# Designs tried in a protein design chat: VHH binders against Protein SPO16 homolog (SPO16). Part 22

Target 1, 180 residues: Protein SPO16 homolog (SPO16), of Homo sapiens (Human) (q5vvc0)
Amino acid sequence: MAESGKEKIKWTTTIIISSSLKSYEVATALENRSHKVRYSDSVENGSIIFSLSGVAFLLMDTKECLLSTEEIFLAKIEKFINIHQNSFLVLSAALHGPEEWKLMFRIQQRFLGCNLRILPVHNTVNAINLMCTIAKTTSKPYIDSICYRMITAKAYIIEQSPVWKTLQKIKLNSDSVNPN
Short names: E, the ipSAE of ESMFold2; O, the ipSAE of OpenDDE; V2, 0.75 times the mean of E and O plus 0.25 times the DockQ between their complexes.

## First folded at step 17 (VHH; framework vhh_8k46_1)

Design ko (from u2 with D99S Y101S Y105S Y108S D111S; at its last look DockQ between E and O 0.01; V2 from the best seeds 0.00; counts 0 for: total charge +5 (limit +4), pae E 27.2 > 2, placed apart)
Fold by OpenDDE, look of step 17:
Structure ko (fold): chain B 180 residues (1-180), chain A 125 residues (1-125)
Amino acid sequence: as target 1 above (180 residues)
Amino acid sequence: AVQLQASGGGFVQPGGSLRLSCAASGFTFSSHAMGWFRQAPGKEREFVSAISGSGRSTYYADSVKGRFTISRDNSKNTVYLQMNSLRAEDTATYYCAKSTSPRQSTRSESSYDYWGQGTQVTVSS
C-alpha cells in the first residue's frame, strides 16, 4: 500500500510589507518562504500585513522603544491599531528582562480593552514563525476548512447517534403506514 | 571611499564549480550585510544571495538554493560565493553589493547602496 505521500500543500499568501522594512532580515525571510511580497509606502513604518488573513503586525524593537519618548512609540501603536482591526505588536528583544517586561506591561495597560495583542520575540525566525502561524490559522481557506471539518464531524456524530437512527426508523415506519 | 572588488569568475562546464570573492574596503565591513546579484544578457539583474553582517543569516534565490553558498570572512573584509553544480542558466555577470543595513539583507536592489565591478561567469559545454 503505497503511502500516498500527501504533498503538504505549502501555504502561500500575499504579504504587504512597509518599505521601511525592505532592508530588514524579516523582509528577506518572508520573501524566501515563497509568499507574494509587496512593499508599500502607504502603510505604517514597521508594519507587515497579511491581507488575505486580515491580520497586521507592527514590528518594534524594545531597545528603541526604551530609548524613545513613551509618547512617540505609544502614538505609533495607537495609530496602527486604529487602522487595523486585528492588530499584533511584535516586540523584539534579545532578552526579556525586567525592563522589557515592564515596557510590555505598560503598553498592555495603555491599550487595555483595545484589540492589541503583544508578541514578544527574540529573533527574526521566531517572529516570522509566529506571524505566519497566526496568519495561516486566520486565513479564510483555513477557517473554511476547519468549519467544514467541524460540520462534517457534527453530521457524522448525529448520523451515528442511536437517537437519530431510531428517529429515522420511526419516520420510515410512519411513511410506510400512510398508504393513503 | 567604498570599494568592492569581485573576482573568481570564468569559464566552467555544466556541473562544475566556481568560487567568487569580493574584497571590500572603505566601510565597516562587519556592520553591513553583503549581497550577490547577477545579470544575464538581455535580462534584468536578479538577486542571488545575501549574508548578514555577522554571517549568521544567509539568503538565497530559489534558483540557486542548495547549489550556492554564501560566506564571509570579516577579518579579511571579504564575502564569498561558492557555486556548485553550475548550469547554463547561471551564465551571467555577477555583482557584489553592500547593503545599507548592518544586519539586514533583502532581495531588493534598492537595499544596496554600493556595487562592485561585475565578474563574468560562463557555464558552457
Scores: ipSAE 0.000, ipTM 0.273, lowest interface PAE 10.7, mean pLDDT 87
Fold by ESMFold2, look of step 17:
Structure ko (fold): chain B 180 residues (1-180), chain A 125 residues (1-125)
Amino acid sequence: as target 1 above (180 residues)
Amino acid sequence: AVQLQASGGGFVQPGGSLRLSCAASGFTFSSHAMGWFRQAPGKEREFVSAISGSGRSTYYADSVKGRFTISRDNSKNTVYLQMNSLRAEDTATYYCAKSTSPRQSTRSESSYDYWGQGTQVTVSS
């Protein structure tokens, strides 16, 4: 049947959410979007999995990552990407200062060449919108393939921002001076 | 010119809390450790707390450890001192200071080259 000329008013799907997120705003918001939400104790803490779209998101708060040891959060990310073929790391960053940018850069360098895409988000609404857009685009491959490429190109454009590249140059020089 | 502006002092009862702020300008904030010192009338200025440029290393005087928490926001060029469980002996003018080097001792006044004007903290009934 022809799907041209008709758009879905509301897209719904099945979402597996780590039990660690039960009381969090992100879980409530996904339930309020009429998605079929199932909680699991068997998935990595902070996981949000769109099972019918074949994409998985690991939600991490940058402030909490900065307060923990690097080895712990890197191991968590590594385990996640080894389980999920289409993996996204959602980094919630309020961008309080250069330490959050340094963390993001360090993760990107650590997993360079791995099948991991990093999505920096400023708040919960931003995270929810981005995750749902990606999952919706990948759940209908033929009619939305152009949209999927545009979404991933948008994420790539953020990485290529002149501001982002300038920060990388400054951090490389600072690292060579060993400021800490 | 380097400027350091401390604020957030005031009057509080014993056991109360205050949060000090130090706004900085005129230097590369993230490259320098920042410190808090205090001076009660008739006493030498004493070390309270310090934080590295990255914010990952913190230092505390024994008298405040466990009660005070230093932090920084490099995007706002600001250092904070959260002071909980305040005592009468915490009464002093609190000064923020900029380090001369990220690797020098953070406890000595000679490790700091610029000082704020201070903010008064008074703990009494």
Scores: ipSAE 0.000, ipTM 0.053, lowest interface PAE 27.2, mean pLDDT 74
ESMFold2 (binder alone), look of step 17: mean pLDDT 80; pTM 0.799

Design v1 (from u2 with Q104H; at its last look DockQ between E and O 0.70; V2 from the best seeds 0.69)
Fold by ESMFold2, look of step 17:
Structure v1 (fold): chain B 180 residues (1-180), chain A 125 residues (1-125)
Amino acid sequence: as target 1 above (180 residues)
Amino acid sequence: AVQLQASGGGFVQPGGSLRLSCAASGFTFSSHAMGWFRQAPGKEREFVSAISGSGRSTYYADSVKGRFTISRDNSKNTVYLQMNSLRAEDTATYYCAKDTYPRHYTRYESDYDYWGQGTQVTVSS
């Protein structure tokens, strides 16, 4: 949803980025797109999390994976998908040759049926465009907080109104909502 | 109640050094990032530096990288800013602030919920 104002309309959001990526091009590029970037020591190295969209990305360099043992990088991916409901693996390489394709196939086989999508990318711009597009398409619609606060207020005298009926039709993030 | 008390400001010549301290109380200090911001007269407040709750990670504005060092001592509930190679442009009131959210750190002023009163740093001959 577009913000009001005089500048060009642009979608922006809050992104949690692992401290391991702080000095990397991807972090500064996301800030340059006017997204609010927060860093964390408490998330897996290589994580980029679009918390408001409910999607998470794990950035891995394909060359790094090939230099590592299979058990190590598979365990990292497994831990990541167990934490995040909507997980994406972003595999970076300038060129994807036979060894990189074999790696990608092995990961696909290992996590077949899991909630994981693999995004092969060639550069930082490609990665950012894909992540932002995915996060934007999965973002939640804006909810007017004034209307929500009205339905949680205690009732001393309650009368049926169009506002109350409209709020009853909206399924919010809480099953305990009371239209007081 | 959350309390933040910044101290250590003063008058220094260009090229000089100062160390700022910020004593904190009223919250779990080690779970929250701390930040330093500064405001010169007639200018908006700007980010200087932040440090994660554990102290493992730091974040600096470009204008102070290589000259300023943020640190913390979680046993003393205190955050520090070592300022070296001071310039006239560093003249400002320096504020320490507590990040609203545990286990994150940020440069965005709006994400800090408690602020110290500030300490004046003046760099001139």
Scores: ipSAE 0.520, ipTM 0.820, lowest interface PAE 1.8, mean pLDDT 82
Fold by OpenDDE, look of step 17:
Structure v1 (fold): chain B 180 residues (1-180), chain A 125 residues (1-125)
Amino acid sequence: as target 1 above (180 residues)
Amino acid sequence: AVQLQASGGGFVQPGGSLRLSCAASGFTFSSHAMGWFRQAPGKEREFVSAISGSGRSTYYADSVKGRFTISRDNSKNTVYLQMNSLRAEDTATYYCAKDTYPRHYTRYESDYDYWGQGTQVTVSS
């Protein structure tokens, strides 16, 4: 039985990256993948937007946040989440110690009830993998595929139900009684 | 109708400089990124440089980085390519192109929808 190698349809999307990230490793890494990368001066600095999924990521460095006034980076986050409905804060740190966690909690507390999810990352590879995974799973074709599978599975379960089989038998018996 | 008119090509010795110009019309110039591409004989067209609509951001191929400078004057609807330290490998027909999508810029040829006439650049001793 030749395992028909389901050619894993390579998921490709258009990614919009802030011009501010152009020189960063994350931009280069994304360009080297099968995705189409476009840059923009009109998006918030540090932004990465996956066009098909509508998911937006704001990349921030924890050290930079700690060195800045809280008001500055919070304002940046607020601006970002007001523009993007599905927003993630990618918070980069080599190590997530007590100070980093405290910062994360402060941010989460500040934006409690908002559509902001914080993604702590340790390096560029981790960040890219998470972003791509999230974007892929939230893409319309992927969602549609899951929905289709769920519907099919549900239908199958119903068809295999003893109740359904009994109902089918009853219906078949009722159709046989009307000779007229 | 969108029109792109490129000029400034010519013969130059290695190490020399040229400045290409591309005059654009028929669209909101400042809303779209502009790009330069080149095609050498027997080779595929390759990306050279792009500039955002605002002119604040630029993109260069690695092969021309540090030697070429893209700029634009939105008041004149013109994009420029300053080419310094020219090499024999830079010999090609250079094309100006309009990015399809406003507010963004890229290196991908497929994302450019209008192309100007090519201008020949020949670098030879």
Scores: ipSAE 0.847, ipTM 0.946, lowest interface PAE 0.4, mean pLDDT 90
ESMFold2 (binder alone), look of step 17: mean pLDDT 82; pTM 0.821

Design v2 (from u2 with Q104M; at its last look DockQ between E and O 0.68; V2 from the best seeds 0.00; counts 0 for: pae E 2.3 > 2)
Fold by OpenDDE, look of step 17:
Structure v2 (fold): chain B 180 residues (1-180), chain A 125 residues (1-125)
Amino acid sequence: as target 1 above (180 residues)
Amino acid sequence: AVQLQASGGGFVQPGGSLRLSCAASGFTFSSHAMGWFRQAPGKEREFVSAISGSGRSTYYADSVKGRFTISRDNSKNTVYLQMNSLRAEDTATYYCAKDTYPRMYTRYESDYDYWGQGTQVTVSS
């Protein structure tokens, strides 16, 4: 039985990247992938938006945050969250030590109850992989596929249930008794 | 109706310079990115440069980076391409194009909806 190599339909999307990131490795790396990349001067600096999924990422460097006033980077995050309903903060650091974790916790506490998720990353490749994974899994076609599979699996489990088979037998026997 | 009028092409020696201009009308010029593309004989059209609607951001193909400069004057509805250090390989018909989507810019030809008439640039000794 030739495993029909389901050509993994390569997931492609349009990505909007802030012009501020154009010279960064992350932009180049995304351009080299099968996605369409567009740049914008109108989005928040450090923003990467996946158009199909509606997921938005704000890239920030942990070191830069630590060197800045807390008010400045928090205001930036707040502005970003207010614009994007599905928001992720991508915090980059070579190492996540106590200071980095403390920063993350502070940010999380500040935006507790908001739709902000923090993604600590160590390098560009890690960041891209996470962003693409999140965007892919939140895309409508992918979600629909998963939902379909779950529904089908559930149905199969129910149909194969000994209890269900017994109930079916009982029902068939009851329908046979009422000839009237 | 959207109109794009390109000009400034001509003959130049290697190492020379040319400045292309493209006058735009029929749309909100400052809201859309503008791009330059070129097509050499027997080759596919290729991206050269783009500039955001505001003019704050530019994009260049690697082949022209450091030699070409794209600019725009929104008061004149005109985009420019300054070409310096021209090479024989730069010989092509150059096209000005309007980005389809406002407030963004890209290198993809498919995302440009209006094109001007081409202007010929010939670099020869």
Scores: ipSAE 0.870, ipTM 0.956, lowest interface PAE 0.4, mean pLDDT 89
Fold by ESMFold2, look of step 17:
Structure v2 (fold): chain B 180 residues (1-180), chain A 125 residues (1-125)
Amino acid sequence: as target 1 above (180 residues)
Amino acid sequence: AVQLQASGGGFVQPGGSLRLSCAASGFTFSSHAMGWFRQAPGKEREFVSAISGSGRSTYYADSVKGRFTISRDNSKNTVYLQMNSLRAEDTATYYCAKDTYPRMYTRYESDYDYWGQGTQVTVSS
């Protein structure tokens, strides 16, 4: 039958957001996507938790981290990953330059072996799209390896800044390189 | 058994003020957010305000921001709604409600499991 109509069902879920983010664009945007948003005083400032998907995101601004002491922001991240089994750090900056990449590398080095993934983003819309895509895919009972790579590739597009590519080339030149 | 008893409603002229109270029992009051909702005749029940269990955070519907203030006294197991600059559109039965989940607060009616009987607020000239 060639004339059948098609109805799209929009995915919605429940999201727990730190009270610290209530007045921020990210909270309003998530409500505007018809998700059920709950707020909490009891979660770490900057937290966004997709409870039904089992994933949690900590939003941090790179500029704030660079102006802060290392001990402070590392302690915040450590507390977050000790509470949440499947943790993501959403690290925002208008431009990811050498200082931002040094920060990202330091965090990755400190938390090697932990269930933490770092997601560099440039703006709120990209952060929201990335978080929702990861949460939507994780909420399915079975997850395809191809689907997971697609989600990671979207995050990688954000990581395609000219400075990021330059730093990767420098790292590859100084580290072991796989033969072709 | 959870019990919520709202009081303090009445008749008020436009621009006037009222303070609603909701006495709570049967649960750990300080662990749960409390909400105020209202329902006018012929309309769906709508969110007015919520306050976190600790009282540190509040949430208001846009229609009442700046005019209404929610507060709580955890030593008296009571939540309050101070309503100022009242308008005819505020006329409704006001219900207090307990959030189902500890340590969270929300505007969504479906997340509240226990409800008071309500108190009538009438704003007319």
Scores: ipSAE 0.475, ipTM 0.807, lowest interface PAE 2.3, mean pLDDT 83
ESMFold2 (binder alone), look of step 17: mean pLDDT 81; pTM 0.810

Design v3 (from u2 with P102K; at its last look DockQ between E and O 0.10; V2 from the best seeds 0.00; counts 0 for: pae O 9.5 > 2, placed apart)
Fold by ESMFold2, look of step 17:
Structure v3 (fold): chain B 180 residues (1-180), chain A 125 residues (1-125)
Amino acid sequence: as target 1 above (180 residues)
Amino acid sequence: AVQLQASGGGFVQPGGSLRLSCAASGFTFSSHAMGWFRQAPGKEREFVSAISGSGRSTYYADSVKGRFTISRDNSKNTVYLQMNSLRAEDTATYYCAKDTYKRQYTRYESDYDYWGQGTQVTVSS
């Protein structure tokens, strides 16, 4: 018998979303992409967990972080990474200017040596595309794991790299010109 | 074994109210979300409402939002559906169901592993 007419099924998965996000655009958009969305009262506010892929995302609004005390948002991130082995912080802002980049740098400094990757995003579509791409790639064989490393490096390093490269150049030049 | 017994159905005029109950046993009730689904003759079963195990979060189909209220009493192992402003389109057999997974809730019928026998709700003149 021929299996003609069978079409490859679009990738879909099960996503656990914090109840805190239930009325938000990100939850509706994930449901509209045919993903099976489940909600939970028991996960940290702002959590999006791709349980079958083994990756977890914490959504945080940069403006709210800047208005909050550092202790509060750092404690939230710390709790999240202690629960999830493959943790990503999705940091949302309409524009990532100097204050937003300082926040990202502070978070990177605090969690240096921890398994945390920061994803700066501008909008819901940007966030969903990154999260779904990372989750889809992580669920594939080793060949796609190399692609996953390239995707996460692009998303993380490119959007942070201009500032980081500039800071790194300044540090190296300072060491050369004025040794401490 | 898991048992779910829905009751409280009946005949009511348009604009009326009914309160459905679903008594549960055979599992840790407070750890599991509960849902209400309904099926009209000749139609597929559809989601009505869900409530988290703690009772802190609720989820409603658009067609019933603002008219129906789901609640639970974890001391009595019972979930309720208060149905107000009933319409002819609400006529169906109403089923309570247990979410398969702990500490999560959903609208997806396939994620409910145990179902009650159902109770008939008829809204007519």
Scores: ipSAE 0.644, ipTM 0.867, lowest interface PAE 1.3, mean pLDDT 84
Fold by OpenDDE, look of step 17:
Structure v3 (fold): chain B 180 residues (1-180), chain A 125 residues (1-125)
Amino acid sequence: as target 1 above (180 residues)
Amino acid sequence: AVQLQASGGGFVQPGGSLRLSCAASGFTFSSHAMGWFRQAPGKEREFVSAISGSGRSTYYADSVKGRFTISRDNSKNTVYLQMNSLRAEDTATYYCAKDTYKRQYTRYESDYDYWGQGTQVTVSS
């Protein structure tokens, strides 16, 4: 049985990256993944936006946040989430210790009920993988594909149901009885 | 107007130490990373070190790693470069620069929008 090598259709998208990140590893890594990358000065510093998916990521360094006035980084987050309906905060830390977790919980508490999801990451690769996964799964073609698969699977299950088969037999018998 | 004033350069023997200072004004100092670059005669300007706005994150060129230490005092709007174990190869004009963007740090010269006057460091026996 030839394992039909499902050619993993390489998912490509358009990504808007804040100019503030152009020299960062995350930007380079995204460029290397065959995505169309554009840099913008008009987006919030630290922002990565997947335009086709409608998902926006704000990258922040946990250490920087810890040393900053709370009001400053919270204001930045608030501004970001007010602009983007589907927002993620990517918090980077080499180690997620008690202080990092405390910060994360404070942020989550501050924005409770808002459309903000926090993604703790420990390195660039982890961040990119998470962002791309989220963006891919929220992309329209992907969603459509999943929906189609679900519908098809449901239909198949129903068609294979003994109940359905019985009903079909009954209907066929009833149609045969009423020639008019 | 943004101003950067570098100082602390001079003559030193190999193995000696110098501390450079760069006083900044005209912008929110703590919001921007600061960098040090150097240019030797006949050579291109090269990255030396950078420090984040908060001062917690630092980056060094391989050539100076373990010998140089970048630091900052945000209360004084000043960035420092402590240079230890100086070598003849460290002879250059050193420049302080402001990162264009509010980010952690960058090593690329093009990402710096304001530059101070150079201070000469000469390492010779």
Scores: ipSAE 0.011, ipTM 0.276, lowest interface PAE 9.5, mean pLDDT 86
ESMFold2 (binder alone), look of step 17: mean pLDDT 81; pTM 0.817

Design v4 (from u2 with H32Y; at its last look DockQ between E and O 0.72; V2 from the best seeds 0.74)
Fold by OpenDDE, look of step 17:
Structure v4 (fold): chain B 180 residues (1-180), chain A 125 residues (1-125)
Amino acid sequence: as target 1 above (180 residues)
Amino acid sequence: AVQLQASGGGFVQPGGSLRLSCAASGFTFSSYAMGWFRQAPGKEREFVSAISGSGRSTYYADSVKGRFTISRDNSKNTVYLQMNSLRAEDTATYYCAKDTYPRQYTRYESDYDYWGQGTQVTVSS
């Protein structure tokens, strides 16, 4: 029985990357994957957008944020989340110490109630993996697959339910009593 | 109708320079990235360079980085490719192309929807 090697259809998507990130490792790393990478001058600096899933990531360096005025990086975040409905802030730091955590908390407090999720990352590989995972899981085909699986599982559970079996037995007995 | 007219090809010695031009019409030129591709005999078409609609950002293949310069004049609806330090391996037919999507640019051939006529570049001693 030849195990038909189900060629795992590699999930491919189009990624729009800010031109500001073109020289960064994250852009190169994404280009080397099976995804189509496009660049744009019109998106916010530091942004990475997965077009099929609609998920947008804003990459910021924690050190840079700490060195800048709070008003500047908050305004940037605000602008970004106003454009993108499904937004993630990717905060990069080699180490997350008290200062980094304090910054994260301040940002989270500032955008409390907004559709902003903060992703602390330690390196480019970690960032890419998280972004791709999020984008994949939020893609329509993947969601549909999960939904289908859930529905199927639910149906199976119902069919295997003692209650359902009893009901079927009752129905079968009722159909047998009408000999006319 | 979208039209792209490339020119400037020719014969040049190794180490020489050429400047290609591509005149565009039939679309909002400044809204779209423009790209240069090349095809050598017996080889597949390959990406050479792209420039964003605004001209602020450029993209180069590694093989031409530092030697080629892409530029554009939006007032003239023209994109240019300055080729310096030409090598024998640069011998190819060069094509100008329009990006399919506005305000973006890429290296992927499939994302270009209109192509100009090729201009031949021959680098030979």
Scores: ipSAE 0.876, ipTM 0.960, lowest interface PAE 0.4, mean pLDDT 90
Fold by ESMFold2, look of step 17:
Structure v4 (fold): chain B 180 residues (1-180), chain A 125 residues (1-125)
Amino acid sequence: as target 1 above (180 residues)
Amino acid sequence: AVQLQASGGGFVQPGGSLRLSCAASGFTFSSYAMGWFRQAPGKEREFVSAISGSGRSTYYADSVKGRFTISRDNSKNTVYLQMNSLRAEDTATYYCAKDTYPRQYTRYESDYDYWGQGTQVTVSS
């Protein structure tokens, strides 16, 4: 692959990574992309948080999930989504065969209606590219101040309306701001 | 007012050892990571080591890994740097610093908001 510094704008950001991932390939690769990587003992093991984009990723190895007790990894996922408003579960496996898809289906059913999105990946490069793409897209600047005022007004009016809050969590409307 | 006071520097022969201390006050010590940086004459200040607020995690520059050990005593609000197998290249003024953000740690100098006065370490025959 050809690299050119003349034609590309290099997006960089600040990323908070669980200490459990320190010295792992994913952490060094994110630093190699010039991102400012900070570490934390206080986040769930396997967490990667793009603080400026407002999105958080939980990395889990599918093989390890299949070998561990279901109660443990489901509790870990539940705790993660209760902390982070925009949560993604990154499930890593070299091949997503029948058992891996059954695991993914079970997780999806368990967290149906929650703001958890599940991302199957096959390797570290795949995971990094996907996380960075999502974080970059979410970090786009607010384009219309009227739209921001309307969102703020809606939040004020419906603060005590659990039905509307649930619908907004299920249906993300970020694409409406920039329809090009 | 946040205060950091580094001490324990001195003269040491190559292969020798020193232990630096940094006494901290004016903030919730256990909530913040602490770092050691060093600056040799004519060189830019460089990262040496960092330790998380709890003390569970450490971070070392490659040049000191295996020779230096960072530790902290949260009951005494003090961070330490045990420096073993010292080399001439370790000669520098050593600074302790407080991370800007609680419950995180970093190698990036720009993310440290309070700095102690340096303590001189000289490694020479």
Scores: ipSAE 0.621, ipTM 0.853, lowest interface PAE 1.4, mean pLDDT 83
ESMFold2 (binder alone), look of step 17: mean pLDDT 82; pTM 0.825

